# Designs tried in a protein design chat: miniprotein binders against Neuralized-like protein 4 (NEURL4). Part 7

Target 1, 164 residues: Neuralized-like protein 4 (NEURL4), of Homo sapiens (Human) (q96jn8r1131to1294)
Amino acid sequence: TLEFLENHGKNILLSNGNRTATRVASYNQGIVVINQPLVPQLLVQVRIDFLNRQWTSSLVLGVITCAPERLNFPASACALKRAAWLLRGRGVFHNGLKICEKFGPNLDTCPEGTILGLRLDSSGGLHLHVNGVDQGVAVPDVPQPCHALVDLYGQCEQVTIVNP
Below, E stands for the ipSAE of ESMFold2; O stands for the ipSAE of OpenDDE; V2 stands for 0.75 times the mean of E and O plus 0.25 times the DockQ between their complexes.

## First folded at step 5 (miniprotein)

Design L3 (from H6 with N18W L64F; at its last look DockQ between E and O 0.69; V2 from the best seeds 0.00; counts 0 for: pae E 3.5 > 1.5)
Fold by OpenDDE base, look of step 5:
Structure L3 (fold): chain B 164 residues (1-164), chain A 80 residues (1-80)
Amino acid sequence: as target 1 above (164 residues)
Amino acid sequence: SKYRVTIEVEGDPEALKWVANLIRWIAEKLGLKVEIEVKDGKLRITIEGLSEELAKELAEYLKFLAEDYGLKVEVKIEES
């Protein structure tokens, strides 16, 4: 089953069989990684459960290609300079470089209840799904294995892994 | 003024192909001019139309790319 790994950001509390992540302090240190690597055609989804409008920005979604079990997480996904493909706002980032200015909806403005999904296609393209709708290829030819990453940042205080 | 970033990459053929495709994709998404050539087992990529800031960011990115994926990369930034 899909779960968040016990190796996570310092402000994260896992619950619901490690399928729910809650950031219980501050606005950062909220990175979580899903245990099973992405494989082609597997859709991994998380739901935004709670937003705190006290903060700006929101969750970051993406994948990492390093071993997640022993990763030392920075305070935010923005600080990942290696092995990271991230969606933030409307931008796509790889190892800290913004490689696409506008892609899909603005993650900073997704409301509670939004279901965000990641899926690799047969060519290694990483697709973003929003409420079940394929938004297209965010990243071409992502190295495998890779793991889905969620940074509960800013407004985003809780997410839950949901079934496709 | 605009800047140019030139990179030379060494790696196995699949790695070179991957890098070429990735950089081409990035350039297209960012509206940058890109030239790609392969000779003597090396991949040379030239990216044009960069701001100074972006050129520096891209250079750093490519260094991280090399570190992350075990590639040998030489990077040069020039004002064009």
Scores: ipSAE 0.393, ipTM 0.767, lowest interface PAE 1.2, mean pLDDT 92
Fold by ESMFold2, look of step 5:
Structure L3 (fold): chain B 164 residues (1-164), chain A 80 residues (1-80)
Amino acid sequence: as target 1 above (164 residues)
Amino acid sequence: SKYRVTIEVEGDPEALKWVANLIRWIAEKLGLKVEIEVKDGKLRITIEGLSEELAKELAEYLKFLAEDYGLKVEVKIEES
């Protein structure tokens, strides 16, 4: 069963059988990782449960391609300089370098209730799904194994793992 | 005002192919022209038309990328 790992950002409280993550302080220190690697063709989804509109930026979504159990997480996912493929705003980032300016919707404007999904295709391409709709290939060939990562940054204060 | 990054990588042939494909894809998405040459188990990648700031950032990124794929890498930045 998919759960958020106990190794997470300092401001995260896990609940609901570790399927719900809440950032309980500040605007950062909110990185969470799903405990099992992505399985090709299998969709992994989180729902945005709670946003605080006083912040400017919102969640970051992506994958980490190294073992997550003992990683020391930075304050924000965008500071990850190794083994990280991230979607932020409308951009795609790899190891801190913006590699695509515009992909999919602007994550900073997704409202509460939005369901965001990640899926590896048969070629190792990473797809974003928004409310069940495939947005296409964000990254063509992600190394495996990889784990889904969510940074409950800024506006985003709670997400829950949901079944497709 | 324009810079070139040259990267020479060597190692496992499958890793070389994967790195080359990824760099080509990234260069296309960033609107950069890349030249890739393969000879004697070595891969030489040249990216031109860079600002100084992007050249430094890209060189560091590409060095770490190659090392993460288990490849031996040498990187050079030159004003072009």
Scores: ipSAE 0.301, ipTM 0.679, lowest interface PAE 3.5, mean pLDDT 89
ESMFold2 (binder alone), look of step 5: mean pLDDT 81; pTM 0.763

Design L4 (from H6 with K29F E57W; at its last look DockQ between E and O 0.77; V2 from the best seeds 0.00; counts 0 for: pae E 8.8 > 1.5)
Fold by OpenDDE base, look of step 5:
Parts: sequence; C-alpha cells; structure tokens
Structure L4 (fold): chain B 164 residues (1-164), chain A 80 residues (1-80)
Amino acid sequence: as target 1 above (164 residues)
Amino acid sequence: SKYRVTIEVEGDPEALKNVANLIRWIAEFLGLKVEIEVKDGKLRITIEGLSEELAKWLAEYLKLLAEDYGLKVEVKIEES
C-alpha cells in the first residue's frame, strides 16, 4: 500500500495510516515522500485537503531519484540540488534549474479538493494528472527508480494519498 | 574571454540516448548552442561561447545530471 515515509520534513505530522500529511507549523519544512517507487503505467495521486490563505505559493510536486529513507530534507524542495524533478507553479525544475516555463495548470492556484497525479509512461516520461485528466509529459526520460515527492509549502497544509 | 564546456558520458545505449534527448530539450529551452554526439558507447556534449562563470555552473549541472542517471562522466572547461 502507498504511504508517506516516516522520514519527512520537521513540520509534518502523519496520520490516517501515514496516508495523510499535515504541516502543523510555519510555511515550510513540509517535504514528504511516498514509500514505493513509481511503477510504469501506475497512477499515483494525492488530494489537496486544506489550504491556508495567509501564505503565498503552494505545494511542489515531483520525484526524486535518490534513496529517500536516509535523505536529509531541506526546508523546501526548491533547495534540492540533486536528483530532484519538481513541478512548481507552472514551471518544471531539475536540480535547481528551470527547464520549462509553462506546463499544465498553475499549482499555486489549485483549490482544495484538487487531485494531482503522477504517472510514468512506457518511455520513462513523467505525466501530470489533474482531477484524472492527463496534462501531458512534464519531464521526458526520468531516471528509475524514482519516488513521488510532495512539498507541503505555503498555502498547502494537508494532503492525502488517494486511489485512482 | 569565452569558454568551452565538454562532457563525456559512458553507459548503456538506452541511458545515453535518454540523457542526450533530455540535454537537447534543456538546451533548446535555454537557447544554448550545443553539439551532441553519440558514438561507440560514449556521449560527447560540447557547448561554446560561455562566460567563465556560466561555464563552471553548466559543467557542474551536466555532471550532476549524468550522475543522476548512474552514468560515468568527465567534464572539461577550456578557454576558447
């Protein structure tokens, strides 16, 4: 079963069998990683449960290609300089470099209840799904194995892993 | 002065192809002129006309990219 790993950001509290992550303090230090690596053609989804409008920006979604169990997480996913492919706002980032300016919907403006999904296709392309709709390939040829990562940042204070 | 960055990557053909495609995609987005050659199990990438600072940054980025794919990589920066 899919769960968030116990190794997570300092402000995260896990619940619901580690399927729900809540940031309980400040606006950052909210990185979580899903335990199982992405399997090709399998859709992994998280739901935005709660947004705190006093903050700006919102969650970052992506994958890491290093072992997550021993990773020392920075305060935000944007500080990851190795093995990180991230979706922030409408941009795609790799190891701190913006590699795509406009992709899919703006993650900073997704409302509560939005379901975001990640899926690897047969060619190693990483797809973003929004409310079940495939938005296309965000990153081609992602290294495997990789783990889905969610940074509960800014407005985003709670997410839950949900079944497709 | 202008600088040249050359990286050489070794690995299986599929991995090299994927890395080459990704770097081409990135280069196009960044507006960089890049030469990419895959031959005899080796990937060679050459980027010209860079400042020293940009060359160092790009060299490190490309090195990390190749390492993320588990590939052997060598990087060289030269004044051109």
Scores: ipSAE 0.414, ipTM 0.768, lowest interface PAE 1.5, mean pLDDT 93
Fold by ESMFold2, look of step 5:
Structure L4 (fold): chain B 164 residues (1-164), chain A 80 residues (1-80)
Amino acid sequence: as target 1 above (164 residues)
Amino acid sequence: SKYRVTIEVEGDPEALKNVANLIRWIAEFLGLKVEIEVKDGKLRITIEGLSEELAKWLAEYLKLLAEDYGLKVEVKIEES
């Protein structure tokens, strides 16, 4: 079953059978990773459960292509300088570089209840789903294996893995 | 002044194809001119018209990208 991996950001508390991640302190140290790699048939979805609108930036969503079990996570996903493909705001980032200015919705404005999904297509392209709607290919050729990552940053204080 | 980044990569043919496609896609998005050719049995990629800061960043980025796909890579930065 899909769960958040026990290796996670320092401010994360896992609950609900490790399907819910809550950031319990500060605004960062909130990286979580799904415990199974993406495969073409797998749609990984998380629901935004709770937001604190005091902050202006919100969650980061994406994938990492290195083994996550013993990785030392930085304070935020944007500090990952290797093996990371990230969706932040409207931008797509790879290893700290913004490689696409505008893709899909602005993650900083997604309300509570939004369901965000990631899947690979048969060509290795990474797709974003928003409330069941495929937003297209964010990244055309992600190395495999890769794992879905969520950074409960800023506004985002809780997410839960949900089934399609 | 302007700079040029040249990389030469070799390795698994599928990995070479994937890296070349990604570099073309990224370069198009960033508005960069890229040339890709086969030379001496290696894939050679040249990007021109760069600031010094962008050239340094791209050289490191492209090296890491190729290595993530298991490719052997050599990178040069030249003022042109």
Scores: ipSAE 0.011, ipTM 0.362, lowest interface PAE 8.8, mean pLDDT 85
ESMFold2 (binder alone), look of step 5: mean pLDDT 84; pTM 0.794

Design L5 (from H6 with N18R N21L L22M Y69W; at its last look DockQ between E and O 0.87; V2 from the best seeds 0.00; counts 0 for: pae E 4.3 > 1.5)
Fold by ESMFold2, look of step 5:
Structure L5 (fold): chain B 164 residues (1-164), chain A 80 residues (1-80)
Amino acid sequence: as target 1 above (164 residues)
Amino acid sequence: SKYRVTIEVEGDPEALKRVALMIRWIAEKLGLKVEIEVKDGKLRITIEGLSEELAKELAEYLKLLAEDWGLKVEVKIEES
């Protein structure tokens, strides 16, 4: 069963059997990690439940390749300098460096109800899905094991893990 | 631009191959020229035409990338 890991950002409250994460303060400290590593063809999906449009930026989605159970998370995912591949806005980031200016839709404009998915292909490529539609390969080869990560940043105040 | 970053990487052959492919992919996405060669049983990766600021950022980035794959890495920044 896919759940958010109990080790998470300080402003997160887990509910709904640890399948729903809510940021209950501020605009950051909202990193959550899925408890099972990605394996080829496993699709991890979250639905955006609540947005606060007073903020300009929204959630960050991606993977980490270090063991997440005792990791000390920074205030935001973009401050991760190791073992992180992240999608933010339309950009792809790796360990704090923007390596692609445009990939997929702009995450900052995704409305409530949007379902965002991550999966690995057979060659280790990371795919983004938006409302069930594969957006292609964001990163061609991610080391395994890796875990899906969501940063409930800015606009994004709640997400829920949903089945494919 | 007038800086060069050179890294020499050694370790598990499979990890070396995967890191080399990843670095080439990243360089292409950033519009950077990269040269990858085998020398003295190590991979040598050279990226040229960098500003001083980008050279420092890229050097740190590539060092951490190689270490995440369990490789030993040596990094040099020089004016070219």
Scores: ipSAE 0.246, ipTM 0.625, lowest interface PAE 4.3, mean pLDDT 87
Fold by OpenDDE base, look of step 5:
Structure L5 (fold): chain B 164 residues (1-164), chain A 80 residues (1-80)
Amino acid sequence: as target 1 above (164 residues)
Amino acid sequence: SKYRVTIEVEGDPEALKRVALMIRWIAEKLGLKVEIEVKDGKLRITIEGLSEELAKELAEYLKLLAEDWGLKVEVKIEES
């Protein structure tokens, strides 16, 4: 089953069989990684459970291609300098470099209840899903194995892994 | 002055091809001029017309990208 790994940001508490992540302090230190690597055509989804509207930024979603069990997570996903493809706002980032400025919906404005998904296609392309709708290819080819990453940042204080 | 970044990558032929395509995609998205050559099991990429700061940033970025794909990489920055 899909769960968040025990190796996570310092401000995260896991519950619900490690399927729910809650950031219980500050606005950062909220990175979590899903245990099973992405494989072609597997849709991994998380639901935004709770937003704190006092902040302007929200969650970051993406994948890492390094071993997550031993990774020392920085305070925010945007500080990752290797092995990281991230979706933040409407941008696509790789190892700290902004590759694309306008892709899909603005993650900073997704309301509570939004279900965000990641899926690899048969060519290794990374797709973003929003409420079950494929938004297209964010990254044309991602090294495998890779793991889905969620940074509970800013507004986003709780997410839950949900089944398709 | 302008600078150029040159990387030389070795490893699995399939990985080399995938990295070449990825870098081409990235260069296109960033509006960068790039020359890519895959020959004799090696990949050579050259980016020109860069500021010194951008050259340093891209050199490190490309190095890490190649390493993430499990490839051996050498990078150099030159004033052009």
Scores: ipSAE 0.542, ipTM 0.819, lowest interface PAE 1.0, mean pLDDT 94
ESMFold2 (binder alone), look of step 5: mean pLDDT 81; pTM 0.764

Design L6 (from H6 with N21R L22F K29Y E57L L64M; at its last look DockQ between E and O 0.77; V2 from the best seeds 0.00; counts 0 for: pae E 8.6 > 1.5)
Fold by ESMFold2, look of step 5:
Structure L6 (fold): chain B 164 residues (1-164), chain A 80 residues (1-80)
Amino acid sequence: as target 1 above (164 residues)
Amino acid sequence: SKYRVTIEVEGDPEALKNVARFIRWIAEYLGLKVEIEVKDGKLRITIEGLSEELAKLLAEYLKMLAEDYGLKVEVKIEES
């Protein structure tokens, strides 16, 4: 079953059989990673459970291509300058470089209850799903293996892994 | 002043294909002209017409992209 890895940001508390991640302090140190790599038939989905709208920005969603079990996570996913493809706000970032200004919805405005999904297609393209709707290819050819990552940043205080 | 970034990569053929596709896609998004050729058993990629700042950013980015694919990479920035 899909779970969040025990190696996670320092402000994360895992619960619900490691399928729920809660940021219990501050606004950062909230990186979590799914316990198995993406493969073409795997749709990884998380539901936004709880937001605190006092913050301006919200969660970051994406993938990393380095082994996550022993990775020393930075305070925020935006500080990942290697092996990372990230969706933040309306943009797509690779190793700190914005490679697409607008893709899918603005993650900073997604309400509680939104279900966000990541999937690789047969060509290695990374797709974003929003409430079951495929938003298209965010990144055309992600190196494999890659691992789904969520950074519970700013507004986002809790997410739960859900099945399709 | 205008600058040129030249990248030479070698390694697994599938990884070379993937890197070339990513670089072409990124160049199209940024509106940049890219030339890709095979020379001396290496894939050579040249991007021209860059500001100094953008050349430095792209050189670092493209080097790291190739390394993420496990490729041997050499990157050069030249004033053109």
Scores: ipSAE 0.006, ipTM 0.365, lowest interface PAE 8.6, mean pLDDT 85
Fold by OpenDDE base, look of step 5:
Structure L6 (fold): chain B 164 residues (1-164), chain A 80 residues (1-80)
Amino acid sequence: as target 1 above (164 residues)
Amino acid sequence: SKYRVTIEVEGDPEALKNVARFIRWIAEYLGLKVEIEVKDGKLRITIEGLSEELAKLLAEYLKMLAEDYGLKVEVKIEES
């Protein structure tokens, strides 16, 4: 079954069989990684459970291609400088560098209840899903194996892994 | 003066193809001219017409990209 790894950001509390992540302090230190690597045609989804409007920005979603079990997580996903492919706002980032300015919906404005998904296609393209709708290819070729990453940042204080 | 960046990478053929396609995707998005050649298990990428600052930035980025794909990489910056 899909769950978040025990190796996570310092402000994260896992619950619900490690399927729910809650950031219990501050606005950062909220990175979590899903245990099973992405494989072609597997849709991995998380639901935004709670937003705290006192903060700006919101969750970052993406994948890492390094071993997640021993990774020392920085305060935010934006500080990952290697092996990181991230979606923030409407931008696509690789190792902290913006490689695409306008892709899909603005993650900073997704409301509570939004279900965000990641899926690899047969060619290694990384797709973003929003409420079950395929938004297209965010990254054309992603190294495998890779793991889905969620940064509970800013407004986003709780997410839960949900089944398709 | 203008500069060129040349990278040469070696490794798994599928990884080479993926890197080539990804760099092409980036180049097209950024409006950069790039030449990509795959021959004898090696991938050579050449980008021309760069400022010195942009050449350095791209050289570093391309090196990291290749390494993230598990490839052996060499990068060269030259004044053109």
Scores: ipSAE 0.234, ipTM 0.626, lowest interface PAE 2.1, mean pLDDT 92
ESMFold2 (binder alone), look of step 5: mean pLDDT 82; pTM 0.780

## First folded at step 6 (miniprotein)

Design W1
Fold by ESMFold2-Fast, scan of step 6:
Structure W1 (fold): chain B 164 residues (1-164), chain A 81 residues (1-81)
Amino acid sequence: as target 1 above (164 residues)
Amino acid sequence: STQVRDLANAIRQLADRMSQTGDSRVALMIRWIAEKLQSTGDTELAEYLKLLAEDWARQGNDEVANQIRDLVEQIRQSLQD
């Protein structure tokens, strides 16, 4: 079964058998990573459990190609300058630089209960799924191995891994 | 508060960096926001900064947009303390 890795941002508390991540303080230091590599056809899904509207921006999700077990995570995923492909708002980012301006829905406006998924296709294309609907290829040819990450930034204070 | 003053100074430093990228109008607007934040503590200015971050992101200045985004959340945190 999929779980969040024990190495995570300092404001994270894991519960529910490491399947629920809660950010217990501030707006940042909320990066979590799935405990196994994102291999082709594996669909990793998280549900947005709790949004705190006191904050302005919301969650970021994507993949990293570095080993996450002992990685010293920055305060936010957008500060990753190497080996990171991220979805934030409507944008797609590679190592902090925007590579696509408008992809999928605006992640800053997804309500509680939204299920967000990441999947690699057989060609290494990274797909975003929203409530079961494939949004298409956000990033082609992601290097492997890679690991799915979620940054519980801003409004998003809790997510839970959900099975298909 | 001291935290509001420190945040206003961080915003001014960001404005200086933006000016170096060639958009003096946006840099001046951000400096104005820093001054108003320092003098008033006004939460409405955080929403205006959010709109400016979205505008900069739309123009491809992602590093600057991300820094403004983080400053907006720092303002929010300061107000919740």
Scores: ipSAE 0.013, ipTM 0.482, lowest interface PAE 7.0, mean pLDDT 80

Design W2
Fold by ESMFold2-Fast, scan of step 6:
Structure W2 (fold): chain B 164 residues (1-164), chain A 81 residues (1-81)
Amino acid sequence: as target 1 above (164 residues)
Amino acid sequence: STDELIRQVEDLLQRAKEIARKMQELGDTEAAEALKRVALMIRWIAEKLKETGDKELLEYLKLLLEDWKKLLEEAKRRLSE
């Protein structure tokens, strides 16, 4: 079953059988990664449980194509310089560079209870799902294997893996 | 590079102070306090870096400054509402 890896950002505490991630300090150091590769047709979903509105931005979602088990995570996912495709706010980022200005809804405004999903299609396209609604292809031809990543940045202090 | 990073820290702290003041005046006390806490953390890491010369702290400060710049841009966006 899907779980968050034990290797994670320094401010993360895992609970609920490693299915819930809580950022217990500050606004950053909150990267978590799913324990198995994102394979075509697998829909990985997380629910936003806690938003701390003292911060202005919120969670980041995406994939990395490097092995996550012993990776030294930076303070934020957007500081990853290699092998990273990320969705933040309204943008799509590759290795820290914004490659799309407006894709899907603004992730900084998603309320508590929102369910966010990542899925690869049969052609390797990365899709974002919001409350069950496919937003389309954010990134074509993601290299495999790749791993779903959530950065509990800013407002987002807790997420839980949920089944469809 | 260390002198350049210290200069960036001082510049960002100056801008953060101004933004936090404006947010406070508009009643966004939570965001103002958040900016102040992050600023204190950056200052603390910079002081430890000056004391120890720790290369790990230098790399951490660089990453933290990138996060900080993004946080300030988000705060500016909110102020322009």
Scores: ipSAE 0.000, ipTM 0.113, lowest interface PAE 17.9, mean pLDDT 78

Design W3 (from W2 with L61A W68A K70W)
Fold by ESMFold2-Fast, scan of step 6:
Structure W3 (fold): chain B 164 residues (1-164), chain A 81 residues (1-81)
Amino acid sequence: as target 1 above (164 residues)
Amino acid sequence: STDELIRQVEDLLQRAKEIARKMQELGDTEAAEALKRVALMIRWIAEKLKETGDKELLEYAKLLLEDAKWLLEEAKRRLSE
């Protein structure tokens, strides 16, 4: 069963059998990680449950290739300078550097109810799925093992893991 | 001492207000409003610290200030694109 790890950002509260993550304060310190590695063809999906539109940016989604169990998470996932591939807004970021200007929909504007998914293909390509639609390869050749990460940043105050 | 903790939180509050003003000067009005809410939270922490003497509240105020600094740096980065 997929769950969020108990090691998470300071502002996160887990509920619903560790399948729902709520950011209970501020706009940051909201990083959560899935409890098992992304293996090829595993589709990990989260639904945006609640948006607070008083903030300007929103959810960041991606993978890290370091062990998440004892990580001291920074305030924002985009502050990770090592072993991180992240999607924020329309951009793709590797270790804090933008490597693609426009990929998929703007994550800052996805409404409540949107289902976002991450999947590795057989060649190690990281795919983003939006409401069941494969957006293509955001990142080629992701090293393994890697772990799905969601940053409940800004507007996004709650997500829930959903089955494919 | 509790008075020393309160003075530290009040210093953090003034620094948060400065960050909010800098954000407004950058022209990011929405982020500036968000940072003004951060400053209000630090002010609330100062009042709770006066009430409870709980030194843990100073650490929370420090965390909020670091968050505010991060938001300002992120906004500068976005505007530079």
Scores: ipSAE 0.000, ipTM 0.176, lowest interface PAE 12.0, mean pLDDT 83

Design X1
Fold by ESMFold2-Fast, scan of step 6:
Structure X1 (fold): chain B 164 residues (1-164), chain A 96 residues (1-96)
Amino acid sequence: as target 1 above (164 residues)
Amino acid sequence: SKYRVTIEVEITGDPEALKEALKRVALMIRWIAEKLGLKVEIEVTVKDGKVELRITIEGLSEELAKELAEYLKLLAEDWAELLGLTVKVEVKIEES
């Protein structure tokens, strides 16, 4: 059973058996990590439950290859300079460097109800799925083990894990 | 002005791990170059249980050159750590 780890950003409150994450303050400190490694056959999905239009940027998705139980999470996932592959807006970022300008849909404009998924293919390529549709390879050859990360940044104040 | 970044990496350790590290670093650099429209050269020299890797990237803005220099250094170190290798990295940024 997939759930969010109890080690998370300080503005996060977990509910619904640790399957729903709510950011209860400000716009940041909203990083959550899935409790199981992202292995090649696993599709990890979250649904956007609530957007606060007071902010301009929104949810960040990605993977980290460091041990998540030991991490002191920064205010924003984009502050991670090691072991982090992130999707923000339309960009793909590795360790803070933008490695692709326009990959999939703009994550800053996905509406409530959108289901976002992360999956590794057999070659270690990281895929983004949007409402069940594979957007292709965002990053080739992600090291394993890795863990799916969601940053409830800006507009995105609540997500819930959805089983495939 | 345009800038050039040169990364020189010395890697030591198990020969199979060295080969794997080089392959993964090269793949990632070529992927980034393709997505950002950059020119990349990769040179490899093998010296008695050590591998020297030289990566040259051209056509960069000053800001991107500084970001890429830091990124490539950390990428090489991360793969070395993951594969149990010892790595030494030197970075140069030059106007071109």
Scores: ipSAE 0.148, ipTM 0.581, lowest interface PAE 5.2, mean pLDDT 85

Design X2
Fold by ESMFold2-Fast, scan of step 6:
Structure X2 (fold): chain B 164 residues (1-164), chain A 96 residues (1-96)
Amino acid sequence: as target 1 above (164 residues)
Amino acid sequence: SKYRVTIEVEITGDPEALKEALKRVALMIRWIAEKLGLKVEIEVTVKDGKVELRITIEGLSEELAKELAEYLKLLAEDYAEWLGLTVKVEVKIEES
């Protein structure tokens, strides 16, 4: 069973059996990580439950290739300098560097109810799924093991893990 | 104006791990070059159980050159760590 780890950003409250993450303060300190490694063909999905349009940017999702159980998370996932492959807005980022300008839909504009998924293919390519639709390869070769990460940044204040 | 980044990497370790490291580093560098619209030169030299890589990227702004130099150094170190290899990295930024 997929759950969010108890190790998370300072502003996160977990509920619903650790399957719902709520950011209860500010706009940052909202990183959560899935408890299972993202093994090939496993589709990890989260639903956007609540957007606060007081803020301009929204959630970030991706993978980290370090052990997450005792990691000291920064205020924002984009501040991670190592072991992080992230999707933010329309960009793809690795360790803080933007490596692709336009990939998939703009994550800053996804409405409440959107289901976002991450999956590794058999070659280690990272795929984004949006409402069940595979957007293609965002990153061609992610080191393994890796863990799915969601940063409830800005507008996105609540997400829930959704089974296929 | 325009800048050049040269990264020189010396890798030592298990031959199987060296092969995997070369494959992964080359794949990632070429992927990034393609996405950023950059042209990259990669030279490989093998001597006495060591592999030396020289990677050259040209036509960069000063800011992008600094960001790429830091990024490529960390990338090489991360792959070496993941694969149990020893790596020495030297990065040079110069105006061209």
Scores: ipSAE 0.192, ipTM 0.571, lowest interface PAE 4.4, mean pLDDT 84

Design X3
Fold by ESMFold2-Fast, scan of step 6:
Structure X3 (fold): chain B 164 residues (1-164), chain A 83 residues (1-83)
Amino acid sequence: as target 1 above (164 residues)
Amino acid sequence: SKYRVTIEVEGDPEALKRVALMIRWIAEKLGLKVEIEVKDGKLRITIEGLSEELAKELAEYLKLLAEDWGWDGLKVEVKIEES
């Protein structure tokens, strides 16, 4: 049973058995983490439920390799300087460094109803899935254990975990 | 002026393979040329032609990257030189 951890960004409210995360204020402080490590064969999926178009950028997703249960989250995932592999817009970021300019669709333009997935392959490669379509390897070898992270930044004010 | 970043890593052969794979992949994505040498349980990687700011960012990044795989057992040295 996949759930968002009770440890989350300050502007997050969890509901629906901790499977729905809502950012209730501002544009930031919206980081949530999945309760189980992302292991090979596990596909973690979230659906974009609500977008507030007054903001310009949108959600970030990826993985962290530090223990999330008591982590003091920064205002945005982009402020994580270590143990973080993130997808934002069309970029791939690792520990604050942008290492790929154009990967997959632009996350800032995905509409409500889009289902975004993260999966590790047998070699530890991190894959992004968009509406069931594998976008390929975003990061080739993620240290384990790692946890899926979603940052409800900017436009994205609500996501819900969905089963494959 | 331009800068060079060198990282030397010593440790378990499987950990060295993971470090080499990741750095090679990052270099490819950033359009950077890297020289990779493995000898006697040591991995040496050199990246040339960097601005001062990029050299500092890469040096810090590579140090933290090596720590992420080798929280125990890897010896890591990162050097920045004007070139």
Scores: ipSAE 0.081, ipTM 0.492, lowest interface PAE 5.8, mean pLDDT 83

